# Designs tried in a protein design chat: VH-VL binders against Large ribosomal subunit protein uL10m (mRpL10). Part 110

Target 1, 224 residues: Large ribosomal subunit protein uL10m (mRpL10), of Drosophila melanogaster (Fruit fly) (q9vpl3)
Amino acid sequence: RGKINIQRPKAPHYERARVVAVTQPKYPELPKAKSCFKTRAERTQQQQENPYNEIIAREVRNWLDHSRLVAFFHLSSITADDIFRVRVQLHKQNLHLKSYGSKIIEQAVKNTRYEAIVPLFHSNHCIVFSPDPEKTAALLRIVRRVPQMVLLGGIVEETMLSRNQLVAYAQMPGLHAVQAQLVQTLSQAPGHLIQQLQAHQNSFVQVLDVHAKNQMNEETPKST

## First folded at step 10 (VH-VL)

Design gb147 (from gb1 with light chain S91Q S97L T98S P99G; framework fv_anetumab)
Fold by ESMFold2-Fast, scan of step 10:
Structure gb147 (fold): chain C 224 residues (1-224), chain A 119 residues (1-119), chain B 111 residues (1-111)
Amino acid sequence: as target 1 above (224 residues)
Amino acid sequence: QVELVQSGAEVKKPGESLKISCKGSGYSFTDYWIGWVRQAPGKGLEWMGQIYPGDSDTRYSPSFQGQVTISADKSISTAYLQWSSLKASDTAMYYCATSFYYWGEFDYWGQGTLVTVSS
Amino acid sequence: DIALTQPASVSGSPGQSITISCTGTSSDVGGYNYVSWYQQHPGKAPKLMIYDVSNRPSGVSNRFSGSKSGNTASLTISGLQAEDEADYYCQSYDSYLSGYVFGGGTKLTVL
């Protein structure tokens, strides 16, 4: 807070005469009538350079970067009272329900590992963020009473999961218990550990494949 | 599994103070709402209020607002219902019950605490 | 006093079906699908039988079912058994109170 900023910086203005030869410039000609109408190209440029959209896109990126749990939902018509009730209960569990336009989501995830999620947001949607992946069970418990919110999938600890895999994750022991199980697994013969890790790796590959297939089905429900 | 254990029966005189308890076990105390339900002798169930122990958010029925205080102690997983000055009309069975949603059902109930106020 | 309307008593014979009604307003029963039903045997705490109008918790007999039409919710008990004899209470969320309201209770007698 200790520094003064120039609110709207512009190029420095110098008052020294730099050129002495030839005649000095005069005022430009007045613009023609009706030049106040924006061209389609100018309107498109203004949309792409909207500073408000960039600020919100940065907010989305900050939520993605600082959340270990991100869940994606399609949102059907819902009353203000119903969504308020849901927001309150989610907030009790450190779960933060956010809604952003599809263009802002696209701008936020462009050139990131999460770019593949963009097609999920072509209709009404919302996202739930949490720094605590242990809250996945609480999230699913709350949302099962909200038929207007349809789970599409999510990201847990930077891993994309389908809806069924999020349900499975929610039923897993807490992180400490999972770490304890991993330590016990590491004490087994190396062959057994490698086989188990390959099974998990194949499951994660299938998660991504299932998610891609589900995304294709959402874009084109009938493949004929 | 989930269990709610309430304090024992109380016999009091009008004007006395009282604090009864409800101890939760088997699940995270701070993840559930705890409500208090009153049942006067031979009468039906009346919702008095509820508390979310995680942040002490407390809701009261209009009939009981200002008549009782609901509180909770997260360190010992216990909720409380208290009166500063009892009346004979406070004679009733008092149940605590837990709910995951503040708009939802009470899925687990305590055994009840009978409070008798007589001169 | 704020309470949902239930009949004071209902009776049936073993093997029959009975229905208990619970009538409220658009701010409670009519406005939300958050209606629950509780069974209370004499001297015991209430037990949840139905939640969200028609859903049954684990361990509750499929003879118990719930429904709702407009401002009235209903609990139906089919194949009536002697152990069903108890008091039954409906409960709803109420938006005006931002809390709960119970019905007056219905005593079921199995004759």
Scores: ipSAE 0.567, ipTM 0.776, lowest interface PAE 1.5, mean pLDDT 79

Design gb148 (from gb1 with light chain S91Q S95Y Y96S S97L T98S P99G; framework fv_anetumab)
Fold by ESMFold2-Fast, scan of step 10:
Structure gb148 (fold): chain C 224 residues (1-224), chain A 119 residues (1-119), chain B 111 residues (1-111)
Amino acid sequence: as target 1 above (224 residues)
Amino acid sequence: QVELVQSGAEVKKPGESLKISCKGSGYSFTDYWIGWVRQAPGKGLEWMGQIYPGDSDTRYSPSFQGQVTISADKSISTAYLQWSSLKASDTAMYYCATSFYYWGEFDYWGQGTLVTVSS
Amino acid sequence: DIALTQPASVSGSPGQSITISCTGTSSDVGGYNYVSWYQQHPGKAPKLMIYDVSNRPSGVSNRFSGSKSGNTASLTISGLQAEDEADYYCQSYDYSLSGYVFGGGTKLTVL
């Protein structure tokens, strides 16, 4: 008939509409980014010259500037329903899944400290942004159930981290100050091995001590 | 560590209202879905619906849409299942359970609340 | 109102292996790797035994394993023990419902 989806269950279509509303990020200063959900035809079209390429590159820079957590993923072929479900769960955790062409990412990060990420986007990819670095554990937990998304690395509090370093960061309990100290420890380049091993031991002890003291100071008595 | 504690058994008459509770502890209450699962005497498990307490997003099974109301109170880490008017067919064991994912498994379960509706 | 299809009962002897099937459609079991299995002893709440088709939570015996082929998921219990006697339920995500669907349940008896 002329009625849309008359033979289909109303609840699933209603839920889909509600989910779309939830997954629409409200950033008036930052236009909506393209999703990772692309057909082969759409990917081919993205390779063509776009007169607004620099405007989109500025959008990417704004996402990078306003996000304290950025994670980069390789994206294999995924169905519309699967990526939609993933987007809903990510949005619940204040995690925003975006997709941009490699040329646009290159333009966005050229002459910045993040220029090294460009080689990560030579194949199909997507990026997850969040203003909240404490959500790294939630991000990795969600993506663990999405085999089409493979973690490549990320940026936490302006520091580039490898996949293994992001996993280590995700396992830390999280006050922002304590996690920032841990990021500094994890991102250290081993120049003087003995000194860096000693510094890592001392930094972990210091981070744990600060965390314990902060837990005590912020403790709300639950008994009596 | 993670625990869901449900309210005690209820015996009601048809037409009465009822609200049962499920209190979560040992986890971040606003970061997990809480689902309600019904089990009628001698029958299997039926998913009724679920709520995300962080934003009160609520999803219902078509079989239970309009029959019950699911809600949550973040300040006391408690989810609720409510009937405005009970029927004899509502006699069942009701379980609450947590799921991290919208589409995922129920990893922790409450002990269950037995609701008996008879005249 | 629609449930995944499980056999009503299955039986085995101690030390044997048994398999419980769970059959759905392409919109649930066949469409996704989001199949879970729960064990329920009489008078007790269900316990998660398997999630995402074949993964075990910490603390669940490696005698329990899961698999899936097409629209049918299977739970296999090896080295059958008396304490395995319980009801077993499969559960899957269903995209047409945008929610969960459970199997009708299988009663396992250890003879």
Scores: ipSAE 0.556, ipTM 0.782, lowest interface PAE 1.5, mean pLDDT 79

Design gb149 (from gb1 with light chain S91Q Y96S S97L T98Y P99G; framework fv_anetumab)
Fold by ESMFold2-Fast, scan of step 10:
Structure gb149 (fold): chain C 224 residues (1-224), chain A 119 residues (1-119), chain B 111 residues (1-111)
Amino acid sequence: as target 1 above (224 residues)
Amino acid sequence: QVELVQSGAEVKKPGESLKISCKGSGYSFTDYWIGWVRQAPGKGLEWMGQIYPGDSDTRYSPSFQGQVTISADKSISTAYLQWSSLKASDTAMYYCATSFYYWGEFDYWGQGTLVTVSS
Amino acid sequence: DIALTQPASVSGSPGQSITISCTGTSSDVGGYNYVSWYQQHPGKAPKLMIYDVSNRPSGVSNRFSGSKSGNTASLTISGLQAEDEADYYCQSYDSSLYGYVFGGGTKLTVL
């Protein structure tokens, strides 16, 4: 019977209540909160963009403009050692893992054909860039072993591709002409592809749950 | 078909130099790590180090750093393990093995090279 | 010099199941899901049996399975056969070494 009290120890409850009391924010006078009036200067300040964000947004646009392969991933919690290990292996294949804030991504792709990717970045995310689209197969092979990274979609030769289309592209025999033809064929249905990229973002929570539980342990091969 | 073919058995005296080889075929040599694993007579496996032939990035186990040199020649798809001065304690079977990931499994193994160092 | 802890030997009867443990620390087995198992017959090179804790390569019998809990990984062999008699080694990535560490090895005897 003593073990039943372990579920409700007094010391942690006392400390938690004390911390909550100390950390509770003191709110400003209610009359100030009731005011709907904002000066022009206050509105201008609220809308003023961080100059740092604009500089990094230009970096993102530069990566997009100079990469023939861009892959978008949901990124769950990952240790410094794990991300370092992944970054090293990706770099060996001329694949560059970058992480940017959602506001920076929005600013980078605003008024571009890639603006539709913004919904993919409302959750924790990362992007892999490469000048070499032939490395798509290597990318997927590496990421298959990283359960914290879930493929959402990407851009190959300036054409938006869904997750399934990137997988199909990676499985092609490596003939540049055949791969270029696939990309051109896929570019004939851009509206549908954009909708698929948005749908992937909405359902990735379930994908992450299944992926985490299975840890890529799913027996698909059955050999010999 | 992926194959790793290692050089033949060696019998050496203490103080002599030695260079053994591991030739890869049937895969992209520059896209895989090649590791070296030592097994002393009647004992277990010990990882010595590995190399990525594409850029010659080489990593050593602390126990073997400074004792051996790992290298590769991508023009002939061959990796090497080298000693400048052998000791009797270097008597062992030496395996080469490939890994796509530097943190991953060794999926293909060479047949092994037996090195015997005695006076 | 550094090795993951495995029992020196295990034994079982034909048709039964056995389990081999592999215990490390938070910098290797406990910290990562990068545990592999190798089978080695006398005079032969090791053969990969399990990777990433529980995945089997093509050509490996489904009688072999892997698992991990905390700092301990386990290899389970069901339906034991005479040909399973071999030495088994676990291997893990180790963050303190930025490389690999092997277990001391377990001799499986099938009698």
Scores: ipSAE 0.540, ipTM 0.765, lowest interface PAE 1.7, mean pLDDT 80

Design gb150 (from gb1 with light chain S91Q S95R Y96S S97L T98S P99G; framework fv_anetumab)
Fold by ESMFold2-Fast, scan of step 10:
Structure gb150 (fold): chain C 224 residues (1-224), chain A 119 residues (1-119), chain B 111 residues (1-111)
Amino acid sequence: as target 1 above (224 residues)
Amino acid sequence: QVELVQSGAEVKKPGESLKISCKGSGYSFTDYWIGWVRQAPGKGLEWMGQIYPGDSDTRYSPSFQGQVTISADKSISTAYLQWSSLKASDTAMYYCATSFYYWGEFDYWGQGTLVTVSS
Amino acid sequence: DIALTQPASVSGSPGQSITISCTGTSSDVGGYNYVSWYQQHPGKAPKLMIYDVSNRPSGVSNRFSGSKSGNTASLTISGLQAEDEADYYCQSYDRSLSGYVFGGGTKLTVL
């Protein structure tokens, strides 16, 4: 329930971000081999509470509390140039792409109604926040051209939605009342939501396998 | 029914200034990029640059950076391409076109503005 | 400066199939599946025929198809008709430019 202070000084905010960046295992970008295992020292450090993690977790809670649209994505390998391009386009639509460590997300959503999202962040991920739920259609239009970003689900007007429900929401233009009614209708089946979101991750793995096999067998287009 | 309507043909002398326009209708003007594409007589298409009217973020091709100015006026849904001092080599057809994506196709095009620069 | 490579001209007879190539580098055609093709009749504005390598906008004939292999994209026109006579341009996003690059254009003559 904390209020997002849009007018907070940028300099102190960016200074905190720098400290967190240098203390996180993900920064700077590590080779895949190092992300598959951790040293004894790294495991010990991760098991201990880091004060800077709590500062960023509080930031995440503020984003969740004051964003009427939150979308969760699995993120495959993507170049710095490609993600920068995507971030620019998203920012034009008041869509804010953020990446946080799984532990920070867990700390942020602990004892909240959003605790169920934690399993989505066991692998590479990113989150898009917006104060404007009408931007859901723009978000999906943008990420359609970014195969490295796979929609897992989201939160619209404080309601958890699966990928299919979020897609359905995006296809309805118009009044806030109509959109709110759709969200209510789509969320009528309590339970199975986390299973649906995890099933999407499993389907994504299968899609990647099929895509990889198709790319390996693209002989006809290359030799004709 | 997206439509881009460009200003009429111009005949100018070297050293003169010029500003041509592209008015959009039938879509959300502030949610699409507007690009400018040059086509010299008998030659191919050249991307000059683009603007996002929502925040006036403007990107230029290196070949045209500093040679032209791209701007937009959200209140009248109009984008502009401007020269401070025209050269004979600026003689060309100039098209405006929309793209939803920073990196995407130009899905709708204006009819073109012919600019002739001669002494 | 930087431009995608297309043949200057191609010709065919009605009912024939023709293909136009568009060759770039790993920073444009080879790096992305964002290749578009435009048709331009004399004195007219370009018209989008293909986007994202192989997708057609509504209203574009299925005689037009696109493909890509490595750094080369191709536009194929089947069942060639007289009205297909036009200039064709490929376009790609280019990472180095943070913008667009067009091909030199191909003049299609229907004999």
Scores: ipSAE 0.630, ipTM 0.826, lowest interface PAE 1.4, mean pLDDT 81

Design gb151 (from gb1 with light chain S91G S92T Y93W Y96S S97L T98S P99A; framework fv_anetumab)
Fold by ESMFold2-Fast, scan of step 10:
Structure gb151 (fold): chain C 224 residues (1-224), chain A 119 residues (1-119), chain B 111 residues (1-111)
Amino acid sequence: as target 1 above (224 residues)
Amino acid sequence: QVELVQSGAEVKKPGESLKISCKGSGYSFTDYWIGWVRQAPGKGLEWMGQIYPGDSDTRYSPSFQGQVTISADKSISTAYLQWSSLKASDTAMYYCATSFYYWGEFDYWGQGTLVTVSS
Amino acid sequence: DIALTQPASVSGSPGQSITISCTGTSSDVGGYNYVSWYQQHPGKAPKLMIYDVSNRPSGVSNRFSGSKSGNTASLTISGLQAEDEADYYCGTWDSSLSAYVFGGGTKLTVL
């Protein structure tokens, strides 16, 4: 897109200017520069502290605060028509697909418990939000037909889950004891979360596989 | 068990109106699309359109847009296909079928409703 | 409207394998992995046999398999049985029409 005006001019006290001021969003003011010379580092810092980005970052924080399900995806090249079709299907299940720049996401989650998600967003990405965590199974069913969207992980009931944990959650929505085990795993070691979650997920998947096989063995003798 | 039950065969004259039904059971009626598929005698399958009963969002094939009306009543888990004025060329077997995806396959099918339009 | 191209008929003997092709364009078969196959016996409703190119619904025999190369999808039926005699239709989403499209259908005769 075009240039972004980071400085908002002072509105005159005319009735027309008052109407415009009421109908347009307010942009936050940037800190005043103390020198005319700007180093490369100072230019980079000013670029990162764009007031337009802060407005969109507030939108992202609002989505995070009001969603009980958040799923993070890597997004490969996809046509506007295809992503629109996917967005329509997701919306039917109360799932809301949003795309934000990596710098905006970093700004949104900085100094929050979700700061650990920043490394997931190195290039093209998108996020799906929902107030209903029971829709995780529907979400995964929809995205299995969208190879351009690769699940990276998510947040369920304010708890960060790896890709494998989110898949396991979707397969067992009614098993609260199993869900509680995943939550406990995440709460114990945030510093090494990804590594530990993958190790626990492998163990959890093995337990689920044994449980599923035991259920099938119990059912097959009765069906013969 | 998922089941789609369609209304019985109809014999009509050109110019008459008609509304046929498809009642779903054994699944979440408001979470799946219901599509209508036409099959003229001795011919292949033609997708006419589909409806999402949860919000009545309806999508039509370009060939059938304006020729038929698709609707649904989620209180009785029933979808409808309607003509304001039948033509002899509307003689066909009409199937309803359910799909999870807007762009997807049809998992379960009704038994079909034969519509014959002749003078 | 543009339909997907299938051979009008194929035939085989019990125990043999046959393949039915379904050819489209980059806006349908070639653009996505959404191809489905439907089996229809005379006087009956179609039954879903394959979805997403190669996946089988529960209850469908493993004698049925699907594949895709470029703009052509294929249904292969191995170990042919008399009960396989039916009409077979491919179907998929077409992005240029924004519509679900079916192939013209293939009549399978088991001798």
Scores: ipSAE 0.584, ipTM 0.804, lowest interface PAE 1.6, mean pLDDT 80

Design gb152 (from gb1 with light chain S91G S92T Y93W S97L T98S P99A; framework fv_anetumab)
Fold by ESMFold2-Fast, scan of step 10:
Structure gb152 (fold): chain C 224 residues (1-224), chain A 119 residues (1-119), chain B 111 residues (1-111)
Amino acid sequence: as target 1 above (224 residues)
Amino acid sequence: QVELVQSGAEVKKPGESLKISCKGSGYSFTDYWIGWVRQAPGKGLEWMGQIYPGDSDTRYSPSFQGQVTISADKSISTAYLQWSSLKASDTAMYYCATSFYYWGEFDYWGQGTLVTVSS
Amino acid sequence: DIALTQPASVSGSPGQSITISCTGTSSDVGGYNYVSWYQQHPGKAPKLMIYDVSNRPSGVSNRFSGSKSGNTASLTISGLQAEDEADYYCGTWDSYLSAYVFGGGTKLTVL
């Protein structure tokens, strides 16, 4: 409808006020406006500090402290029914699938020996925890049937391992002594561990790039 | 070696109860699902359901839910398929088979138990 | 009722290749790479020949291969031999039914 009703009840008082307001220069003072912007930014920073995040970060630290096996995955789009079946199968093997926001993980591992894992969580991710490192082989067997979960790396017996090192660990005999020796040997591998973990994350991106280029080549074939 | 040994053939009358067995050996019994597959005379394979012996978690085909009971006794590495009241239409060969995955292929199969229900 | 569609019979001569199809829907064959193939000789239990569309268990001849395109999976047997004469079943998980489903079976005759 038209604005007939809103126009009709206007009081002379409003017209007088408008005339007075237009007559006054009313200057918002640029220096005070800038000061106001600074205090607003400070209030925004205070408002973004959430004690709830620290509670969840403690939960993550508790999982890390009580798990001798931690595996990190990139997680692609997956249905609720599919992830539920995966959770059921993992739980049968005492493997616990958890998902936490990147900010929470960063808060949980900051100033710890595990701070190097933070870059792995810049994209969609999930983590599997277990108190039993012997379950690494079972974990890898289960996730072979879940293409939406791509292994990035992990932590075994407090030692960070790349994807390839974790796969090698899973293929070792079931003796704790032999597995502990392998973990020590793998942790002494030449090169930068952070770069190795980043390389696996970047390798996944490169695989996607190669796939995209292959699709582009198929869509724009040469000679035909 | 992995082996599944099933109980012997049964001949029953309609209305009788029956419990057949499948004993596993040569693998970790509590780490694999055991499924039951029915094959009517001259017909194909039908999945009835499966059990995870470690916690007795059972899953049934919609067609067999409420018609049979699947159970397991991990102390003797044996799974069971049970009917409270048999029908002539239950005449079939029944196989047990193992799967590592909840949704997966069946790696090892028992020799089968022939159940004949007739008056 | 049969959940996955297979031809009732297929035949071939020794040394030839044959292909058996298995057609489902997007909730089973088309939705996942979980298709398996089972071989059953008369009076015997089924034997797993192929899993996860194209993988062979230890001890299965490389003459057996699997593939999938859309909602149809295929089992190909090359260099046909007399002992290949059997019934073949495809099987997979169906997410809509929350059940493992089998095809109706295909009788392979070696002429």
Scores: ipSAE 0.537, ipTM 0.776, lowest interface PAE 1.8, mean pLDDT 81

Design gb153 (from gb1 with light chain S91A S92A Y93W S95D Y96S S97L T98S P99G; framework fv_anetumab)
Fold by ESMFold2-Fast, scan of step 10:
Structure gb153 (fold): chain C 224 residues (1-224), chain A 119 residues (1-119), chain B 111 residues (1-111)
Amino acid sequence: as target 1 above (224 residues)
Amino acid sequence: QVELVQSGAEVKKPGESLKISCKGSGYSFTDYWIGWVRQAPGKGLEWMGQIYPGDSDTRYSPSFQGQVTISADKSISTAYLQWSSLKASDTAMYYCATSFYYWGEFDYWGQGTLVTVSS
Amino acid sequence: DIALTQPASVSGSPGQSITISCTGTSSDVGGYNYVSWYQQHPGKAPKLMIYDVSNRPSGVSNRFSGSKSGNTASLTISGLQAEDEADYYCAAWDDSLSGYVFGGGTKLTVL
């Protein structure tokens, strides 16, 4: 709509001023300014009250509850087109690539058996979900062509596994045949697993730094 | 050992129908794309299209869309390339090849099927 | 119609290095790291030599290497041998076509 130029004339408050003076109203001369800052707890509470975040957190919980395979990845810079191609191929194998903010993941898993995964999501990340744990080998085959995605670990049949344990699992003969051996061989406490996965993530960062420095050193000046 | 075995050479007249086959063995047939690549005599390679046998998702090159049909029968691990009405310009060597990735390379190739269309 | 441009022929002597170029657009070679190279001997099926720009399949000699700069991919063959004489094709995923496109092919002659 257009600009409205309707002005109302100022109403003199003479009679009100006299009434106020007679009743002796208390005039705040120097009111204490309320702080514009909120405590960490108040900011957290305000974020928690966002209905959008709760809807997405519920989606994450649903994926975790209905997936027998969950894989966690560090995600380096990748183009939208590259991730789209990867997502399509993963979908053919009933593997579902999802990205969620760390705050949403923390909200989703708080007070659940999945709470131990929170430290994995302090940096850029993505998650692959599948109802079919037999697709672990297919998952690893796909992601080895995506150097921007670095496997941190995962959950198979409710058991937390490190990167190396997931690789070992992928090489095992059919799920049912090795279930008892899997429990015995690959079982690990979630707290210890998270620390191991963090160490692997740090090792990868070191490898990337070395690789970047080597690429810089391999640059040769143009011939004149 | 991964192997793709294609049907034998064909000699046809224009207007006839034809269906050639590519049988896969030594791998999970439903987990790989099977592509068809054409090579006219003395010419280069042309991607015709590909199929994912697990769900029969099929992608065609614009040049071959509506000219051929790609299909697969996962019960016998066999992919097919079919023409309803052949033309002399369909004379070519036809290769089938597998790719794990729909965007990716063809890592195993069949021996080829020579199709000659003449009168 | 050739979507990717390759030289029709290239030649070299045993022990030398040669390079074959493959030029496309930002929707294929320039847009994605899904460039492959194939070797084809007369009367034989093509053989994958390079995938994802620079990776070699098992069993392919390390004399074969690949690279990409902008819209141009390159296949380099070092220590050239008589058995390298063949036709070489590049191929790339094309986003605008949502499909694969091959180069016109390059005949390598080893003299």
Scores: ipSAE 0.424, ipTM 0.677, lowest interface PAE 1.9, mean pLDDT 80

